# VH-VL binders against q86i44: the designs that were tried, part 33

Target 1, 197 residues: q86i44
Amino acid sequence: MSGQNILKCKKCQLEITNKIITNHNSDTFHEQCFVCKLCSTPISDPYFTDKETGDFYCAKCEVIRNDQSKPLRESLGFCSLCYKYFRQNEDILTIDLERYHIGCLKCTICKKGINNEKYYREKMTSKLSNYCCEDCFEKVDKCNGCNSMTLGQTLLAMGKNYHANCFKCFKCSEIIKPNSPYSINKQTNTPSCQKCN
Short names: E, the ipSAE of ESMFold2; O, the ipSAE of OpenDDE; V2, 0.75 times the mean of E and O plus 0.25 times the DockQ between their complexes.

## First folded at step 20 (VH-VL; framework fv_guselkumab)

Design b13 (at its last look DockQ between E and O 0.01; V2 from the best seeds 0.00; counts 0 for: pae E 7.2 > 2, placed apart)
Fold by OpenDDE, look of step 20:
Structure b13 (fold): chain C 197 residues (1-197), chain A 125 residues (1-125), chain B 111 residues (1-111)
Amino acid sequence: as target 1 above (197 residues)
Amino acid sequence: EVQLVQSGAEVKKPGESLKISCKGSGYSFTSYWIGWVRQMPGKGLEWMGIIYPGDSDTRYSPSFQGQVTISADKSISTAYLQWSSLKASDTAMYYCARRPTYEVIEKFGVYFDYWGQGTLVTVSS
Amino acid sequence: QSVLTQPPSVSGAPGQRVTISCTGSSSNIGRGYDVHWYQQLPGTAPKLLIYGNSNRPSGVPDRFSGSKSGTSASLAITGLQSEDEADYYCQSYDDYLSGYVFGGGTKLTVL
């Protein structure tokens, strides 16, 4: 007597007597059990599964859940740019103390996603940085003060770009603030602040 | 009863590798995240990372990313913390701790409800 | 330096009320993340004392209470007993560090 292998639903653990839904893992479900937790729509690819609850989410609702779920961000970590939590199947880029989804961090120049370890960083403040991809790095203008790349806001003086903090008086080395008066030594092509003029 | 039992104290030299363990019992091991917490001598608690044994999903503190490896063997309900090359500064007590399920942390936030007894790691030349 | 700031030590006589503060910032407690408390007796592992700002696990006496307001949290112990002498740690989550964070710990001495 070939014991009829009773098919059970992976979600509710009850016998399936009607239509059988089979997922990519060869798990079997009732039609009514393989639905999105949020919208109750039948699941189709792509879909997501909460690993702790076993609940299914359609792609649309997963985006909503990802954006709104504070506990998931807290539990799994989240991207410093988009603030969405990290899923298991997502690649993560780590730069210093910040973590990013692959593709979230973009080159300041070409807006291409920075997905590899070959990037250049311009530190603007303790908390703000601009990033440049390898392809754009050679094309980026350099600060005449520090010779590093200028990705963000720059001061144009004497036909050259400067970081704000790099435009300094040649005589006293004080920073010349934007829109502050300064003189140019025509022989040396160097700036002097008003106090040193 | 929920229990986390850690491996015994370790005495090592700088440059040596080490893997310590945390075995869970009294609950479904694959259904709960396990975290590791460091406590240096006379200092406070530091979160290192967490792992979900069910699928080995692992998250690290940025401070410990690349410094240690967290893993799990669900067949024996054991989580691991390992170093490839120990430093003197790795001398500390290391605790494993269980994090409640999503249903719980959704309501109460992320915390650790059960702790191992700790593993003392001493690294000295 | 701990992201959450606790006083390094507090003391009280038996029967007194003591309070341990946990001061955070806009990136952790101020962001709305819950605060939890752990008790660590000398030579032992930490034990969960308060979870979800003010909830007590089974076995924790009601003389322990937690509260949260703004960017800070507080643990109160009433009817102080000798067995309460321990280190206490607050814990939350921080957006800036993208991780679970602990306070520096407070050593409670019962006089």
Scores: ipSAE 0.336, ipTM 0.735, lowest interface PAE 1.5, mean pLDDT 89
Fold by ESMFold2, look of step 20:
Structure b13 (fold): chain C 197 residues (1-197), chain A 125 residues (1-125), chain B 111 residues (1-111)
Amino acid sequence: as target 1 above (197 residues)
Amino acid sequence: EVQLVQSGAEVKKPGESLKISCKGSGYSFTSYWIGWVRQMPGKGLEWMGIIYPGDSDTRYSPSFQGQVTISADKSISTAYLQWSSLKASDTAMYYCARRPTYEVIEKFGVYFDYWGQGTLVTVSS
Amino acid sequence: QSVLTQPPSVSGAPGQRVTISCTGSSSNIGRGYDVHWYQQLPGTAPKLLIYGNSNRPSGVPDRFSGSKSGTSASLAITGLQSEDEADYYCQSYDDYLSGYVFGGGTKLTVL
């Protein structure tokens, strides 16, 4: 139950009385103080700190403030994975409104680059996916719930792989979350959630 | 099996608020982008924006930024399109549409594979 | 006017071949973005016909085909049937508009 009675913003050194923003070093900030110096957007990973001023820069603005070729590169944009600007006439892979260099994305299984080839993917978030090249797709394990490939986060249940959202109660079809209690019907090898047991 | 079911037709007056819905079934709702497309009477299709229900990442067409709100409730597999104050020019058919499945993403795979039946919104005094 | 230009209408007799053009620019089709096609039957929602320039999803007859060349794309319909009477839309992505773009639509009339 013990802890600090008063928290101070690392950026401005004034007391924090409202929402507290914490970085990876457990430093605390006002919401309005943990923003990009150039665009005022709230800071999220990745970000950069100017060691002389203590100012924060989002990844996009860090590239911009150090770039002498700014006008051309702004029109072309930058890779969402490596945060380097695209060069003129460079092939650009666009997935879910995110842009990437051809080959910056790697197959999750063999780690070879995705190079203008057919590929398969499993989305993890709006911006993050696991990818699988065509050759490795034939070798990938399938979810025992939906029969789609399992590249990323999986749940082992009843000795089989499932996507986290594909392990469901047989009776009510509700998702059985990881580490939630459930029963197994041994005759049918089907799971039932605690509510339906 | 994949199905998008939209809420029923609406008749409204200018200045009223409205929230229409799109319920997804037969797939993992939180793992696919849902887009909204407007079709004004006798006109073509216009992309309005999309949402990823898994983390609520929402992106708008520049033409619709600030004009509507796109949201989702993942607990009931439903996406929404909302106006705070309707205009007569909002009279249109509104479709929700899903981006493609896990297993076949070609490069530049920027298309909609399943569409809702549409919601007619009529705004008149 | 729309970023992707389609003829406002085309017509053909049963059994004929018709084509529907979709003309873009260097910021969309000419940049290398794929073209997709949708069919909208009267009073119904759009349905995916062609994706990735030339691929047919399951359930779409092989008399529908697509192609892309330069800054333009084309949808071809062979063996025209009365049930093909609909509006057809092309769709791509545009760098300068920062979004998905549809063509203006083409009304196909079966004579």
Scores: ipSAE 0.017, ipTM 0.536, lowest interface PAE 7.2, mean pLDDT 81
ESMFold2 (binder alone), look of step 20: mean pLDDT 91; pTM 0.939

Design b14 (at its last look DockQ between E and O 0.03; V2 from the best seeds 0.00; counts 0 for: pae O 13.3 > 2, off the site)
Fold by ESMFold2, look of step 20:
Structure b14 (fold): chain C 197 residues (1-197), chain A 124 residues (1-124), chain B 111 residues (1-111)
Amino acid sequence: as target 1 above (197 residues)
Amino acid sequence: EVQLVQSGAEVKKPGESLKISCKGSGYSFTSYWIGWVRQMPGKGLEWMGIIYPGDSDTRYSPSFQGQVTISADKSISTAYLQWSSLKASDTAMYYCARHPRYEVIKFGVYFDYWGQGTLVTVSS
Amino acid sequence: QSVLTQPPSVSGAPGQRVTISCTGSSSNIGRGYDVHWYQQLPGTAPKLLIYGNSNRPSGVPDRFSGSKSGTSASLAITGLQSEDEADYYCQSYDDSLSGYVFGGGTKLTVL
């Protein structure tokens, strides 16, 4: 049997002959088929799918579409990750004025819900963070400057891991930028910036 | 070390504009929420709002929405609090303060570092 | 009126234990939100003292401790010293106000 494969749009089932859009499940779509049904905005995470119709909705339009309990939503609000309203007597988690279902926050490493009293994060934007549960935090490489997790890119300096913004001159405590020259005290393993040489 | 250094004391008249500053150093300025807190003479602390300098996302306490403008210039690691028209009732100490980035408590966020404060006096 | 209620003042002799209360409601502490504490020495900015109800940041002596129960929280100071004379504020989050809320403050006087 032949090894040729014709790409089909998951939504409309027709062949894709031009630009291909791929979602997190490796499904493929026409550019015009992977848009919000209500506002036509190109879909990005988070998004929602109507299982009966196959239509996609962006986060804002999903809230509008599901506003069947507006008085309850106005009094209880909705989750900043899944954009569904909170139910009565539901526990919520508030971080930086963003509210979440407890089960919606997951550890980036183990993908399980965060249930610990304390947990760790690395902010990417005002609305996006990577999270790390306490159990996984014990196992992840940590920055030698701030002793927090290194889920993003790191700087290996003097045999130790650092966040780029945590590698500092021992004398003046100013950040030593990547590729900036510095001196190393071999006995104490401490860096000094050019200014302090 | 982490420092938040605020601009100096201001003496103004009602109706004047004012922009006070808070410069962050010793950390990645664009990766932390920074907020403003008012303390009127002889009174307690009041949260005014926060900004994430990395993308300029700005959020206000309902009590201060429309009363002040919070902004940031990430090229110089500086956050701002601004009034278009000062009132005598704006006389207060104003602090900037930072949220933690890494260790977060499940049911709340706190301010881990504070600026020294900027005294604003508006003569009536 | 402060959303979180603290006594206006408390006093104690050197070496004694004092407790400062922070009373909230079902929309804040009673909703499950954590309580944080700040110390404001005379003429200075507030400084974080306790976070997440009972956690102590580096550099804060272990004679400072915090707890939370129901709709209330408590800051305890043992081995009271003269440099502990300051204003103390609790802080939490309030659903009905959609924001951070502070207690009215407690002036601690060391006799």
Scores: ipSAE 0.115, ipTM 0.599, lowest interface PAE 6.0, mean pLDDT 82
Fold by OpenDDE, look of step 20:
Structure b14 (fold): chain C 197 residues (1-197), chain A 124 residues (1-124), chain B 111 residues (1-111)
Amino acid sequence: as target 1 above (197 residues)
Amino acid sequence: EVQLVQSGAEVKKPGESLKISCKGSGYSFTSYWIGWVRQMPGKGLEWMGIIYPGDSDTRYSPSFQGQVTISADKSISTAYLQWSSLKASDTAMYYCARHPRYEVIKFGVYFDYWGQGTLVTVSS
Amino acid sequence: QSVLTQPPSVSGAPGQRVTISCTGSSSNIGRGYDVHWYQQLPGTAPKLLIYGNSNRPSGVPDRFSGSKSGTSASLAITGLQSEDEADYYCQSYDDSLSGYVFGGGTKLTVL
C-alpha cells in the first residue's frame, strides 16, 4: 500500500497542518520552514536558493554571500555561515575546522546564538550540521531510525520522525527517498520499499 | 557596469518642495542599499540616510531624521530624496551612493559607487 | 566638528610619500569598525579609494595604502603625482551617533 496522500513540506518532509507557503516552483512549505538560512526571516521575493544545499536566502543576506570584500575574507578569515570576514581581534567560535562569528551560529530550536559552551550537533552531511543549545536539547525529538537528535531535514512517516537517511526499508534496508512510494506493514508498522512490498 | 545617474541641478526658493532622483543600473537594484550624502559648498561629506529598495527599509542619520524623506521605486531602479519645504541652508551638492553590504553597522559599511551628484540651490 | 578628525591640509612634492591621518574614538574606530577612504577630485564626485582599512578597489594604484590601529587610521600615498591633488575623506561608523561618519576631509596639494 502506497503512502497516504498528505501535504508535506518540501524542506522538512513533515505534514503541513496549518498555513501553507507555496513558492514559485509550486513546492509547499511550513511557514517556519520557508525562511532565510542566515537570518531566519520569512522568505519573500526576491530570494535565492543555494543549488548545493537547497537552503534559501533572502535578498539582504544574499548580499552577504556575495560580499565584495573577498580579499579581506582571504586575508583575515571569514565566518563559515555568513561569509563575512573577521575583524581584527574579533572573538570567534571554532567548531572543528569551521569558524563563526559569535551569534552567527544559532540553535535550530530557539535561534539563540551558540557560543563556546555546551551544545549538541546533528550532522547532516560532511559539511552541514544543525546545532542545539543545552536548554533545548531535552525538547528535541529523536529519530526513530537511529535514536539520535532530530533538528532539521527530517521525514515524517507512520507518525514518527526520521533523518532522511534513516528511513529505510525494513526488508532490504535500502533508504527510502522522500516522495518515493513505500508500503506499511500493518502488524509491525514498518515500511517496505516498492521492490520489497 | 554599475552606474548611478542622478537628476539634474535644481534652483528653488525657500518653502518649495523638491524631489531628486538616483537611478541605478548594471546590478540588482533591490539587493543593495542606496545612501544619500550631502556636501555643502566648500564643506565635507555628511551621511543623510540609506534605503534598501528591496523592502524599502529606510534608516536616517539623526541629524536628518524628519528633515528629508528617502524613498525608492524598485520597478524603475530609482531612489529618491525629497524635501517638503526647502530652506536656504539646504543649498548643497547631494550624492547618492551604493552600499555593498547587508548590515548597516556591523561589518565595515562603505559606499563603492557614487552618482555624479545633484546640485540644489535654494535662494530668494 | 567631525567625529573623525583629519588634518585640513597636507602637501608634498612629486615622488614623495604623504600620509593622511584619521583620528577617531572608542565609539567608532576603537569599536572595531572598519575605516574607508574616498578621493574627491576637484569638481567631481567622491570615489572609493580604500575599503576595509587597507583594501584597494579595482583600478586604484598600489601606491595608495591604508592602515588602522587603535582609534586611528591612516592613508599613505607613495610616489605622489600631480593627479593626486584632491580632497580625501575617511569614513567609518559611530555607535554614539548611530550612523555613518566622515572625517572633515584633507586637501592634498602637490607642490
Scores: ipSAE 0.000, ipTM 0.527, lowest interface PAE 13.3, mean pLDDT 83
ESMFold2 (binder alone), look of step 20: mean pLDDT 91; pTM 0.937

Design b15 (at its last look DockQ between E and O 0.02; V2 from the best seeds 0.00; counts 0 for: pae O 15.6 > 2, placed apart)
Fold by OpenDDE, look of step 20:
Structure b15 (fold): chain C 197 residues (1-197), chain A 123 residues (1-123), chain B 111 residues (1-111)
Amino acid sequence: as target 1 above (197 residues)
Amino acid sequence: EVQLVQSGAEVKKPGESLKISCKGSGYSFTSYWIGWVRQMPGKGLEWMGIIYPGDSDTRYSPSFQGQVTISADKSISTAYLQWSSLKASDTAMYYCARHPRYEVIFGTYFDYWGQGTLVTVSS
Amino acid sequence: QSVLTQPPSVSGAPGQRVTISCTGSSSNIGAGYDVHWYQQLPGTAPKLLIYGNSNRPSGVPDRFSGSKSGTSASLAITGLQSEDEADYYCQSYDDSLSGYVFGGGTKLTVL
């Protein structure tokens, strides 16, 4: 369609008649509109957007923002992911003993923010977990050992994915460590550790 | 304990230069902004500018841009406010104050204040 | 004239509740910037009283409280005491001025 689509600035919604700035999302901006709110520096990757105000922040200024005053963090609390304090009366997501800004915790699959309690968690370590939204859960591959979802790093064996601790010897049930030798029973397609081989 | 100690009162004549100081202690001087606030006799508080001693990034109020110079010497944890040529209208109390929140979208505040430096400019 | 508007004076008797208003605009308080409050006793430097709209620094009595709504903020003092007699200033940030702004100050008299 030959009609030159008028390019509009995503920030101010006005027509762009001069230099066009295009971000990684293919949004277009005036040059003067795609600047850091704090230092007025032209934005470059990585940059951050305030979800409430829509303001842009350069990496340097974002660090400053993240380093919120200790008194405010102590008074209002802070997000376990971004470490920014919670605004007054801000809705937060609580998972176990940790609190998060809405949208800070993201689905490992679709990268959408976890905004409610309808999520699935894959515990990787005592301190690390991957999360999956309800919409993506059915699409996630399941561990052949425990039949739970595999979001993080997995061991691929015999064409199937396993949690590291779920890949076990069929004979003795001991965990076969990554890169450890094991044999495969061709008839049953089951693994055996070196001791049981 | 966080403290800001300012230099003593000054009595000057119009046209003279002046540099007053604010020394910080009890905290990492290079990690917090220092602001200057003017209070004319019997009047309210006026923000003049701020400086980040870590890299000497300086911001001025439009009303004070070009009128004063704000600087810092991080080696001695001291911030400065100076005039090249004083006016009678510069007669005021000047406060330095610390910014604990740096520059945030929600706005920062001044959590610790110096005792103030009285500057009197008269012919 | 101050960008933030405060009443020039307020008064109250000991034990009473008083409020000091701070009226801004869409370019400061209405833009989402926090409001902070300072107390300045006669002949002294200002002291931070309230930060982040409603937070009290250590050492500030719970008699002092702050709130913000729309383009305005308010400082409330309950159980007014003689030592509360001072000037009070609100402070925020203004986009149009690209700078910090103070209210004109309010003189509180304890009757």
Scores: ipSAE 0.000, ipTM 0.522, lowest interface PAE 15.6, mean pLDDT 84
Fold by ESMFold2, look of step 20:
Structure b15 (fold): chain C 197 residues (1-197), chain A 123 residues (1-123), chain B 111 residues (1-111)
Amino acid sequence: as target 1 above (197 residues)
Amino acid sequence: EVQLVQSGAEVKKPGESLKISCKGSGYSFTSYWIGWVRQMPGKGLEWMGIIYPGDSDTRYSPSFQGQVTISADKSISTAYLQWSSLKASDTAMYYCARHPRYEVIFGTYFDYWGQGTLVTVSS
Amino acid sequence: QSVLTQPPSVSGAPGQRVTISCTGSSSNIGAGYDVHWYQQLPGTAPKLLIYGNSNRPSGVPDRFSGSKSGTSASLAITGLQSEDEADYYCQSYDDSLSGYVFGGGTKLTVL
């Protein structure tokens, strides 16, 4: 007849035997049950609940979820940099199937907007590129492997700048990673990885 | 030297599955979009879709959405085009082709192309 | 039935100049998208010839040139040679179709 308080998770109705998460109404949850439905981050104030499903949404995802329900938004879409809706008759530019306000494109070096001016690009991921205005392009270092501009972090090897993926073994053409050992052929001034040494 | 080497010609029957390949070499495979282009017999070029192997982001032409699967295995620098159930109308030459990474243009182009894979689907 | 319209064929004598047109609309070339050109020799894959309207990749001779105006683009070939006999395709991006679009192709015959 010894009673211990048994706390149940309001989301899943199972006993909580470890860390207890409490909301502003003193409801209790498992840590893993009190997360945003869209992004899975732990819930904190402010948060939102879907009355039909009981799912929780963080503030960021509630803004996104509300935007999804607007019919005009679906027909006009978002800028892939600022995540704001395009207005009707606005200039929209598509690069690699991503749509942008022209004014959202900025030089990586000087941070000025790239509008109707000539500019240069280095693609970094499917959704991310670095851009360089014409003035900064004249000053930017080039990769000694591919001779293209270097706008992000670079590898310094043999006294020269390289993209991380452009410093390669002369013999096997495999990438020599940062801080990895390599040998230098003094007659040809070429690097070799440990396998080819 | 940048190379895109495609798998060999295929002769198949309607309803069969098929997966053709495109192996990239001489460049950082994970850092460039690679796409597929169809050329039906005696006809022009049609864009099918592209994939960024670094994160597997895959985009399809609306005309081909749901008709094919584009995928990549970055560990072997290979992109794939796949059908679950071939139709006679899938008879065509299929090319893989790469986007540039470093050039800025409005509307991207294909700088290097594979040799093509002829797919023949006939009863 | 291509989005970008090219003449089906053009011809010229050796040493002559020919032009190949690529006509688009306000949803592609007229929206500011660049035009690219490919050469497809008989039995081979397409090869990049011109990109960004007028830029020539390394290894493409300067007798090939490109231009764009309004909703149209043009490929010019001077000093025509027998090895120029091929199919030529223009390519751009189209907002209405949400994708890359090619012209129907132009067969160049060297007489």
Scores: ipSAE 0.186, ipTM 0.619, lowest interface PAE 5.1, mean pLDDT 83
ESMFold2 (binder alone), look of step 20: mean pLDDT 92; pTM 0.941

Design b16 (at its last fold request DockQ between E and O 0.02; V2 from the best seeds 0.00; counts 0 for: pae E 17.4 > 2, off the site)
Fold by OpenDDE, look of step 20:
Structure b16 (fold): chain C 197 residues (1-197), chain A 123 residues (1-123), chain B 111 residues (1-111)
Amino acid sequence: as target 1 above (197 residues)
Amino acid sequence: EVQLVQSGAEVKKPGESLKISCKGSGYSFTSYWISWVRQMPGKGLEWMGIIYPGDSDTRYSPSFQGQVTISADKSISTAYLQWSSLKASDTAMYYCARHPRYEVKFGTYFDYWGQGTLVTVSS
Amino acid sequence: QSVLTQPPSVSGAPGQRVTISCTGSSSNIGRGYDVHWYQQLPGTAPKLLIYGNSNRPSGVPDRFSGSKSGTSASLAITGLQSEDEADYYCQSYDDSLSGYVFGGGTKLTVL
């Protein structure tokens, strides 16, 4: 047995002599050790890890776990994306009345976590927004109407992108709704609604 | 054109209830947050709270939590600010203001304002 | 008291340059939140003047400019005109209050 490296389970610290489970962090586990803390089922993606205890939770049990933490969510606050409560002294990102764990927000363009204080947002609903990191902002196409970023759904007209509410009649300034007829002035390359046409 | 039109001036007595309104037009009312801002006579601006008319998500400034109620009727594109029991100290100009939907770099602002509603509470 | 601090008044002669300061803290401007400015003419509602620290909405003259550094922001008005006489407010967001905050306002007098 001399010269053989002993592989140890990260959870129980015992030697692994049977099937080896390797997680995303390249940590190795016994098959029976890489299981959900609540339901004891083998872990599969997606799964969650408790940062304090190191315990694993399957997606279904994570929902239950979050529910069980309701008092903590109420007292400490919670992330608007993952709904997990904030731990004491945990670094958080506040965005316009909402709070987030660092790393929970993703750039719409590059899909990297937004961890810095400089970001851009397109708010679509009370709870849903598109975000763009500082690095990607300059690369984002701008609305021809308002000259702001277009991260989400846009209207393409005359070879340019518009926010839905930014595509307006050049003559009367009323919004031209999607799928509504409009005319284009070929000289000025501006749209006119049906009423103004 | 985006417009916020507020209800007329109010003269009330302490203890009375009041509900003032802010009607939005020229944009999708349900897609933009609306805030209420107080300005006491000769004083500065104070943010009171905010509502998203699309789902009536409402947040309050700590200073105004429990003091007023903010609501909206999206069917008529109208936001409301109401008191159950007015105090003399509620005498102020009240503004509704819209927040932009796009390109919030870090913290939103107020791009359009109502004309204001003067509320006078006196015995 | 206002979370953001402004001078109560500033004055200048026509054609001059004036600046209005807005001083915050680590929980608002220092946190990285943008500063916005509003103009309130006598007897009228506030109007957006500057957004995102230095951007001008349509219709706002280039005489108005904004800047931010550290925990403070500044509004500069060049070529001062009589119609610029108004109250000016800075606005940002504050983490400690979980809300939007205004400066105390600055009354600009054109001499």
Scores: ipSAE 0.383, ipTM 0.740, lowest interface PAE 1.0, mean pLDDT 87
Fold by ESMFold2, look of step 20:
Structure b16 (fold): chain C 197 residues (1-197), chain A 123 residues (1-123), chain B 111 residues (1-111)
Amino acid sequence: as target 1 above (197 residues)
Amino acid sequence: EVQLVQSGAEVKKPGESLKISCKGSGYSFTSYWISWVRQMPGKGLEWMGIIYPGDSDTRYSPSFQGQVTISADKSISTAYLQWSSLKASDTAMYYCARHPRYEVKFGTYFDYWGQGTLVTVSS
Amino acid sequence: QSVLTQPPSVSGAPGQRVTISCTGSSSNIGRGYDVHWYQQLPGTAPKLLIYGNSNRPSGVPDRFSGSKSGTSASLAITGLQSEDEADYYCQSYDDSLSGYVFGGGTKLTVL
């Protein structure tokens, strides 16, 4: 047995005996110590540290606590993506009752702001959805299973693109994963897994 | 193939309750808004309200707010239109209709329609 | 009466061209909202015919076309055929009503 290598929480300096949370600098923390000081949510990248107190702040709370115009702008609200308060008479993009600065939503493909008259998204009610401008949407492949746009990694099967979860056996609807054997019905051009062969 | 299959015709008396259904198939039910549209006999189409079955976000036309309840059961891919107390003026054909997944910020359309449910309310 | 105004009826002989107007206001079409068109065959549900002012869904013949200008839109049908006999509705969105709005419908009769 080597000497003492006790893991200490960087925040509270007490020993960690259970779940260990590690940041990108290899600092270790108790689960309850690596949370935002203002909202108490678990910290994930990016985050901010107050150099005087050692407190952590999530991106939203860091913007809010450092807005020097806060007393004058608090009633105007803030953008749901960048967390900066709106200025008076600023044009605001509203989607599903969420408010955004013009241009804060960006096309996943070209990274230009969604300031155009048209845009497309993966999930209509989620601000976490990927967005796609009209120009890029005309170029993006659609999934041949669900006919929705494909963003990120897709699989190529039967000469067509699919979401990983959309290439399914026609008979039993089980997902046919990459490198799994399957057969093709020549008349319908549909796949079948080995069990339904 | 996308289908919206509605429940059968109803004959009711004033004051009775009613819940009609719209079952979606051939697509991801929870990922598309569903609207209800009224067509009174010999008249045009009127939008009543809309629901997103994925999280039950529901919105009503001002003309129908408080008059009907729109709901969905995502476990069986079904949307509902419900009255607690029917009136003779509720006699109409009722359609469910799906909106496309692609959002166009200049308004959207109804890409697939159910076959309609005729509701007749008379004494 | 409807927010979007359509003629109650139009008629034409086989092979002719007809147009169906859809007139709105500054709170709907004039705000920049798109106009969409639906065909309702007798005894059936409406079916999407034109979306986004001028786009045809797959399976809609080229003889159907749509356009939008100012506060108005138009559906044109060329090469009129007997199966075109139906009711036609335009649809948009209206800010003042906070909802989707339809025209009153136009009954097309093929003579």
Scores: ipSAE 0.000, ipTM 0.435, lowest interface PAE 17.7, mean pLDDT 80
ESMFold2 (binder alone), look of step 20: mean pLDDT 93; pTM 0.951
ESMFold2, look of step 22: ipSAE 0.000; ipTM 0.499
ESMFold2 (binder alone), look of step 22: mean pLDDT 93; pTM 0.951
OpenDDE, look of step 22: ipSAE 0.000; ipTM 0.521
ESMFold2, fold request of step 23: ipSAE 0.000, 0.000, 0.000; ipTM 0.441, 0.505, 0.487
ESMFold2 (binder alone), fold request of step 23: mean pLDDT 93, 93, 93; pTM 0.952, 0.951, 0.951
OpenDDE, fold request of step 23: ipSAE 0.000, 0.000, 0.000; ipTM 0.520, 0.516, 0.547

